# Designs tried in a protein design chat: VH-VL binders against Apical endosomal glycoprotein (Mamdc4). Part 7

Target 1, 160 residues: Apical endosomal glycoprotein (Mamdc4), of Rattus norvegicus (Rat) (q63191r268to427)
Amino acid sequence: SHHMATDFETGLGPWTQLEGWTRNFSAGSMVSPAWPHRDHSRNSAYGFFLVSVAKPGTTAVLYSPEFQGSVSYNCSFTFYYYLHGSEANQFQLFVQAQGLNTTQPPVLLRSRHGELGTAWVRDRVNIQSAHPFRILLAGETGPGGFVGLDDLIMSNHCIL

## First folded at step 19 (VH-VL; from g3 with heavy chain Y32F)

Design j3
Fold by ESMFold2, look of step 20:
Structure j3 (fold): chain C 160 residues (1-160), chain A 120 residues (1-120), chain B 109 residues (1-109)
Amino acid sequence: as target 1 above (160 residues)
Amino acid sequence: QITLKESGPTLVKPTQTLTLTCTFSGFSLSTFGVGVGWLRQPPGKALEWLAFIYWDDDKRYSPSLKSRLTISKDTSKNQVVLKMTNIDPVDTATYYCAHRGYAQYYFDYWGQGTLVTVSS
Amino acid sequence: QSALTQPASVSGSPGQSITISCTATSSDVGAYRYVSWYQQHPGKAPKLMIFDVSNRPSGISNRFSGSKSGNTASLTISGLQAEDEADYYCQSWTRDNVVFGGGTKLTVL
């Protein structure tokens, strides 16, 4: 079976960044105490994750390939995130309908804000869309903070 | 120990292009999140931001001066260069370069500054 | 683009507290969430005194404090000393711009 799992160890996989997300690892770029000591997928200082660049006023945006719509099954998306070092960190998950004549606004499904401690946090959303869709992941690093992603996992019901 | 030092001509003529070099140590401009900015201060006047360059070569320019400014970096030499075209007497100022670290919304380390006087 | 507005000068006697304001225009209030303050003595480079509204770098006296209410940030200097006589600048950072206030001359009487 083909589920889509991205651990960032060799790149972005099927994900496309518009702005502001980048691959990195703990040991190669330990630039502040807000950084995780290890990634999630490898539990290693040399394992890769995706980090939001810390530029003022910049929202990092990453989006998935287009998935088929379904009214019968939810597409289950599991992901791991890390928010530490600033109460102003922000992470948001949106779904945007595709394949329509007009551009549809993204719909917010998850919003996480601030300081969540020194561990990678697991979350899951269930997506049901009658139309083809994309998942959008947005992050903004607050002053002195860290916003990161690892292990983006789509269930078998998420069909390309 | 982060240090920055500005260098360039102290006297320039109107219409020339001013080239200023910021040479730094104690950090690398390839380090994630790091950047260097240029600022100036005319004698007796306020600080004015000119340009900024991030580690990933992303750049920002003061809106009023954008058409005259070019910022660039040479990470192997630990240098950032600012060029300002079509110099005129109003550009007489002390020019500073300054460091921005990861996730900072401010400049934590500054060079001593270099005075550039525009004659003629 | 909007500017940060500071009073041209403030004064106080030794031992008093003084406050310097820094006000953003309403058009850019959200873009100016975080304000930093620099002290500059004559002939010297600016020195960071307060960052991210209220945080103090290592080595900066606790007589310096920062706060923000709405679109106005404030630098407060308590126990005023002669060495505090300097120019003070507020600064903020937006996606596209770095903005400094016009500066405030602090005179210790």
Scores: ipSAE 0.623, ipTM 0.855, lowest interface PAE 1.2, mean pLDDT 88
Fold by OpenDDE, look of step 19:
Structure j3 (fold): chain C 160 residues (1-160), chain A 120 residues (1-120), chain B 109 residues (1-109)
Amino acid sequence: as target 1 above (160 residues)
Amino acid sequence: QITLKESGPTLVKPTQTLTLTCTFSGFSLSTFGVGVGWLRQPPGKALEWLAFIYWDDDKRYSPSLKSRLTISKDTSKNQVVLKMTNIDPVDTATYYCAHRGYAQYYFDYWGQGTLVTVSS
Amino acid sequence: QSALTQPASVSGSPGQSITISCTATSSDVGAYRYVSWYQQHPGKAPKLMIFDVSNRPSGISNRFSGSKSGNTASLTISGLQAEDEADYYCQSWTRDNVVFGGGTKLTVL
């Protein structure tokens, strides 16, 4: 089975449309006690991930490339996120259909809030769409918190 | 240990441009999440925020003073500069620069402040 | 007039507990969720005493505490001491703005 996997170790991969997310690694833990000591993909202090810039009142948004949608496809998206240091931390996953006559609002598929500990959390969503679509990953860092992303994995039924 | 120090003219004439420099140590504006802000306090009055600059050169300005303010940084010199145009006696105040860390909604370290008097 | 309103002054005797309030205007209640507090003695720079409503920086006396209820944040100083006499400012931070209260002068009688 072929997957499109982005671990951010060498770059952003196809996840090049982003606002408020920055590629970084655990050696930056000196900047905050909420910072993860290791990334997920390499379990290393020198491994990379995406981190919310954590500017007050700002939501970081990461956009996937456009995927072909089909109701017959069993497209799945597996991802890891890190929410620590603040009960106000927030992570949301949206799916936004593309190619429609009118702009459609993103549909919320997953929402997480708060302090989830010092661990990367695995999640998976199934995406079925009759239209091309993009995934939106939104993070909002609470005061003193950290919000991160790592290892974004699309199944082989998600076609670019 | 983080330290900040304000420098610049202590006496400015009306209509001139005030240029203040914040020189800091103990941190770098290349560090992710870090920022430096400028604040002021007229004698016997309340604190007022003026401007803020993030490590990535993103800037914020007081809504009421935005048109008069320019904040910039020189990371290599550990300096942040604030320029305020069209100075007026009402701008007489102690000016402070202060540090903000990653994900902080406050200023944890402050300079000692520098009093700027505007007079003809 | 400020988005954060403080009483102009409060007073207390040594050993007493006093509370300083910081109230966001009704139109801005949602914007000022996290409030920090600064102490300022005459001729000195502000000193952070409480951050994010109720957190105390290292080295700050446990006599200082913070809380929030509704649109009002509060700084409480217990066991009031002469050295506590100072101006106190609340502060909040939004996406594009940093706001201070008008300040409260605390007098120790």
Scores: ipSAE 0.861, ipTM 0.935, lowest interface PAE 0.5, mean pLDDT 95
Fold by OpenDDE, last read:
Structure j3 (fold): chain C 160 residues (1-160), chain A 120 residues (1-120), chain B 109 residues (1-109)
Amino acid sequence: as target 1 above (160 residues)
Amino acid sequence: QITLKESGPTLVKPTQTLTLTCTFSGFSLSTFGVGVGWLRQPPGKALEWLAFIYWDDDKRYSPSLKSRLTISKDTSKNQVVLKMTNIDPVDTATYYCAHRGYAQYYFDYWGQGTLVTVSS
Amino acid sequence: QSALTQPASVSGSPGQSITISCTATSSDVGAYRYVSWYQQHPGKAPKLMIFDVSNRPSGISNRFSGSKSGNTASLTISGLQAEDEADYYCQSWTRDNVVFGGGTKLTVL
């Protein structure tokens, strides 16, 4: 299998372009009841995930590396997010295609708002693009809330 | 228990630079989401926010006073420092430092404040 | 410019309920979605009484409550007591700014 899977346990992997997201874990860092007790990948208090910085008025954005699908196979992106502690929490997934000469505007594929409970939520998007593309993951933490990401998995038919 | 305490000169001459230090306990500026702010209140006047510093050294300044303010932190000493240049008698006020926790849109703990008088 | 507007003063008798308003006066009132309230007695530091519109910190009397309608946040003090006499400030927090209202002096008659 040639999955590009990032669980953030040892680093950011190819997800190196980011603003407002921080790699962190719960043990010793849980300063709010809104935080997950454990990450998703290892189900551990010492397991790592990305957390939105939760600065007022700040949206965290994570950029994927550039991917290329094929005519025969679409790309599939599976990911886990955690939205808890505030009805004002927001999470959005965008796809931005890069044409031959122009970059297209990001297209919104997922939009989640509010309180989703004390669990990591699994989601999956199928991406069909004739051009190379990037995924943008945006998070905004409401007051007293938590917005997190873990286990970002791209299908093996989608190449870097 | 979270506590903050302001220290610095209580009398400053015009045009000088005011340096205030906030020394705190009960929390660390290495903690994710934590920050410390500076505020002031002229005698008989309203509260005014001056500056804020996050745990990751991200800084915010009052738009009207930004050019005169510098905020910094020493995490190892549990201190935050505010510098204000070109001081004027209008800057006479009680200066406060205050704590902001993770994902908070408010200040939950305040120092007792220190009165700074600007006079020639 | 962004501002929070409060009445300069309010008054009430012991046992009564009073309300202090805080109105956002800006082109983007959405920036003031979350308002907090502080009480300040003479010569003392401000004390957080209500945060994020309607939440009460531990140890704060249930006589204090907060609400919001449109661009106006309100602090209500029920069962007014002599010790409630103080200045009250509303406050909002945006990405680049922290704004306080002008303050309201509450007099208990």
Scores: ipSAE 0.899, ipTM 0.945, lowest interface PAE 0.4, mean pLDDT 95
Fold by OpenDDE, last read:
Order: sequence, then structure tokens, then C-alpha cells
Structure j3 (fold): chain C 160 residues (1-160), chain A 120 residues (1-120), chain B 109 residues (1-109)
Amino acid sequence: as target 1 above (160 residues)
Amino acid sequence: QITLKESGPTLVKPTQTLTLTCTFSGFSLSTFGVGVGWLRQPPGKALEWLAFIYWDDDKRYSPSLKSRLTISKDTSKNQVVLKMTNIDPVDTATYYCAHRGYAQYYFDYWGQGTLVTVSS
Amino acid sequence: QSALTQPASVSGSPGQSITISCTATSSDVGAYRYVSWYQQHPGKAPKLMIFDVSNRPSGISNRFSGSKSGNTASLTISGLQAEDEADYYCQSWTRDNVVFGGGTKLTVL
């Protein structure tokens, strides 16, 4: 089995359902000091990442494809986010289980708020679900802030 | 270096459609996060927001005037157009266009405004 | 009527400090957490004086300051000068709406 990794350098990969997130890069696009100077994947000004649209009152949401977990082995999700320039920045990670006939409410697994510095922050969550599930990554940019995502990595025990 | 300028008719008859154009320089509507808004101010009265258009063509309208308003952009010409239908004398006002930068919750640059009088 | 309420007028003498309040309705207090202020002289376009509650744009005098407590944002002008005589508007921005206060006429006596 091969882990699924998305660095956004050539596209969205399997993360094709999104609202309020935009694939972008710093060079030629940086309009605020809040933006990262370079992406995480390539450590380049021309490296791509996802950026929240930073529209007032708008929460960006990124949906993963549907995954299946294992009872015996934990599915893990490693990701990098960038929150800078505003104490009102917000990032949340949800897991939403999908039953046969009904979809369960999203469960909040990670919540980050505020100014976290001028660095991509690495995080990792373990996901265990008896049902197929999707990951939801939500971001809301505060005034003058920046919220970004890069390098979304699923472990081998996350079955696509 | 950002400048905006409103243009269009200064006299409009009731029931007609008002078309105003905002021509700007010093920025581009292709820039991520940028937007342009239209506002108005009747003589001696308060400012009122009308509409807003983002760089990605996302649009917002005043809830009370939404049915009468259409905002559009021509990025290549650095222009934003506002159309308001079924004009009435109560729509007499100075109309402004204004700039919004990335992640801004305010308008930092304004045009000088153009007075539009609605009269028979 | 406006979701942002300002006093109709305030006055002060040269050298004094005055404060203009901008109060949001309790039902919308969360939506109006970021208030900006504009100055408008007669026959002129509005000018941004304070953004996001307390930030001052470059070139704006440090006599202008902003604060917020509860559902009320305040613009304070210290060392009042004749040139400060103008209308002042507070403004908030939500997902689908931009709201201005009714405006406050500042008279310098």
C-alpha cells in the first residue's frame, strides 16, 4: 500500500471538493506581509499551497475523498498549516463519518486560533472510524491575516 | 498610487437604469483578495453601501437594493460597472467607488464621487 | 434604524479631546467586531482614519485613536484642531453586508 500525499504543486490531487480555498504561491501573488515567503513542499516562493480566500465572514472548507479506516491499525493524517497576521485566524479539522443511509455530523478533532508565527506548522491526527469517513479542513482568515494549507499526507492505513 | 474615478450620467429620469463606471489605477482586479465596492450618499445624509465585487467575480449586494443592482468588472480595462434599475428621485446621491485590499474589512481608497440627480 | 448607532453630533474646543461612539445592536454584536472609521469633510470623499477597531493608516495623525468595549466602538480625537471639524462614520463588514453608522457631525468651537 502507498500513502496518499498531496503537495498541491501540480494540482489539487484527490482533494477536489473545496470552497473558499485557492491554490496559489507567494511569488507574484504576495499582497501582504502575512503571506508565507515560500511553500512547505518545495520551500520555494514558486511552490504552491492552498490559501483561504480571506473574505469577511467566509469559512473555507476543503473535503477529502472518502477513506476507510482499520480497527487494527490507526489511520493517521499529517498536514501543515500557516496562520499568521491576525489573532482572528482560525483553522479546524473535522472528521465526518458516512453511514450507509445517513451522514453523521462532523466531529471536531483539531482547532487552532490566532497568530502562530511565520512558519508552517506540522500537525498529525489519528483517525479511527467504524464507518467510511471524510476529513474536513476549515479555515477562516482574520483581518490582515493569512491561513494556508500544504502537504496533506495520509498514512498507509487510510484506505482510499 | 491607487486612484478611482466614477463616471456616468449626472442626470437621470425616473424609471430609467443608471449605469456608472469606476475606472481605477494603481491596482488590478486580478490580484488575489482585491475588490471594488460601490457606495452612495444622498445630500446631507449618511453613507450607504450598494455592492461589492471581488477579484474572483464573487459579488455582494445591499440586501435592500439587491433586486435593482448589478455589479460587473472588466479586469483588462480596470473598470467596474454598477447598474441600478428603476431609478427614483430618492436615489439622488453622490455615488462612490472604493478599493478593498486583501483581507481588509474596510475601504482604504475612494473615488471623488459623482453626483447623480434623478429628476423628470 | 442602522445596525450601527452614532450620536448625531459632538462638539469640542481646540485642544480638547472628544469621543464618538458607535454601538452595534446586541443581536449582531459578533458580526460587528471589526469597526473602521472614516472622516468626511464637506464636498469630499470619505477618508479612512481607523481600521479594525484601533489601527491607524500611514499618514493619519496620532491624535486619532480607536477602541472597543462590548458592543461599542469609539473614536477618540485628542488635541482637537479646527481641521478636525467634519462628519465621522463608523463601518463594519460582514460576509454579505457592509454597514455604516448614521454619521456624527463634529463641530470645533
Scores: ipSAE 0.903, ipTM 0.946, lowest interface PAE 0.4, mean pLDDT 95

Design j3
Fold by ESMFold2, last read:
Structure j3 (fold): chain C 160 residues (1-160), chain A 120 residues (1-120), chain B 109 residues (1-109)
Amino acid sequence: as target 1 above (160 residues)
Amino acid sequence: QITLKESGPTLVKPTQTLTLTCTFSGFSLSTFGVGVGWLRQPPGKALEWLAFIYWDDDKRYSPSLKSRLTISKDTSKNQVVLKMTNIDPVDTATYYCAHRGYAQYYFDYWGQGTLVTVSS
Amino acid sequence: QSALTQPASVSGSPGQSITISCTATSSDVGAYRYVSWYQQHPGKAPKLMIFDVSNRPSGISNRFSGSKSGNTASLTISGLQAEDEADYYCQSWTRDNVVFGGGTKLTVL
């Protein structure tokens, strides 16, 4: 049922980071109490996730390859995030469509902020676009916080 | 247990390049999110930020001094180095290095400072 | 000119409360969202007193508190003591810059 799934265990897969996201894992050294003890995909301290670099004023941005236009709600995107340690953590999901001769401004589909506890949170969006599109994932870590991603899963109907 | 100490010349001549070394212990610049900054304080004046280096070698410089400053790190020696070119008597100040921890918007540990006097 | 403005001096008597202000001169709210405060005695390095607007590091007296309203952060010292006489700096951290206020000399009368 899944066309594209990225668990970050061996890299970014088809995703491209513009700034601010990096792969890491929990074991090795305790970076901060805000970090998860285990990733989501392997439930392991050695499993990899994507983490925001937590630099002031820096929004981490990750974007997908271009998908063909969707004329229905059958293109769905399931993902897991972890927001802990700060009321100011921010995570946003945008869809950016490709217009006739120009890229359109990104459209916000999901926004989550603050403290969501010490668990990976599952979320899902359905994407409708008449034109080819990309998904953008943005994170900004608040003071002392953690913003992370794991298990980015596109349904079979999201066509490259 | 985090400590930082500034070292370098106490007296420099105009036009020379000032090289200051921050030697630290109790943390590593290989640690995700960590960084070290340099600041100065002219006698009787306010604190002024000069430069900052992150664990991943990303760098920031004070806009007014950017053309004169170079910051670098040697992780194996637990050192951060600041170079400032074309020194002038107005650069007389106490120079500090300071630690930034993961996801911090402040400096939690400071060196004692080192006074650098620029002769005329 | 610093983007963070502090009064040049404040004074108070032992036992009183005083407040030091720190106002961002720019309307860039995201750039100045988190303010920290440092105490500096003559000849000494600055010491962190308050971080992220209102948090106290361990070992800092609860007589020191911080708050922020709009573009103005405040450091409040209650139960003023002679050793509180020092310079106080506010500070914020933007993507490209670390910014300090001009400093406030606190005199305990």
Scores: ipSAE 0.693, ipTM 0.876, lowest interface PAE 1.0, mean pLDDT 89
Fold by ESMFold2, last read:
Structure j3 (fold): chain C 160 residues (1-160), chain A 120 residues (1-120), chain B 109 residues (1-109)
Amino acid sequence: as target 1 above (160 residues)
Amino acid sequence: QITLKESGPTLVKPTQTLTLTCTFSGFSLSTFGVGVGWLRQPPGKALEWLAFIYWDDDKRYSPSLKSRLTISKDTSKNQVVLKMTNIDPVDTATYYCAHRGYAQYYFDYWGQGTLVTVSS
Amino acid sequence: QSALTQPASVSGSPGQSITISCTATSSDVGAYRYVSWYQQHPGKAPKLMIFDVSNRPSGISNRFSGSKSGNTASLTISGLQAEDEADYYCQSWTRDNVVFGGGTKLTVL
């Protein structure tokens, strides 16, 4: 039931980062108490996740390959995020229509902010677009905080 | 504890290139999120930020001085080096290096500073 | 990026409270969301007193407090003591620049 799954263990897979996201793991660096003790995909201190670099004024941006249009709700996107250590953390999911003769603004589909506890949170959205589209994942880490992603899973009806 | 120390010449002639070294201990510049900045303070005047380098070699320079500044790091030696070209008497100042930790919007640890005097 | 403006000097008597302001002169208030404050005695390096607007590092007296309203951050020192006489700098960090205010000389009368 899953067409594309990215667990960040060997790289970004089909995702492209524009700025600010990087792969890391908990045990390799003693970075901050705000960091998760384990990733999600392997439940391990040595498993990889995607983390915002937490530089001032920097919004981390990751985008998907282009998917074919869908007017049904069969295309679903399941993802895991970790927001801890700052009330100013922000994570947003956008869908941006492609293939039009004017640039379309991304449409906000999910927004999460602040402190969500010391656990990876599972979320899911259903994507409907009459046009080809991309998913954009934006994160901004507040002072002393952590914003991370793991296990980005598209259903098999989300067609490249 | 984190410590930083500035070193370099005390007296420099105009037009020369000033090279300052920040030697630190208690942290590594390979650690995610860490960085080191350089600042200066002319006698009796305000603090002025000069340059900054992140652990991933990303760099920032004061816009007014960018053409004269180069910052670099040697992670194996625990050093950050600042070079400033075309030195002029207005560059007489105490020079500081300072630590930025993960996700910080400030400098938490500072060196004691080194006075550089520019004379003819 | 815009400068941070501080008054050149402020004074107060022992036991009083004083406030030092730090105002961003640009309309881009988002770039100056988080302001920190440093104390500097003559011949010494700056010392962090307040970070991220209002947070106090361990070991800093609770007589020091920070706040922010709109474009203006404030450092308040209550119960003034002789050792509080120093220069005080506000500082913010944007994506491309680290910005310091011009400094405020506090005189304890």
Scores: ipSAE 0.704, ipTM 0.878, lowest interface PAE 0.9, mean pLDDT 89

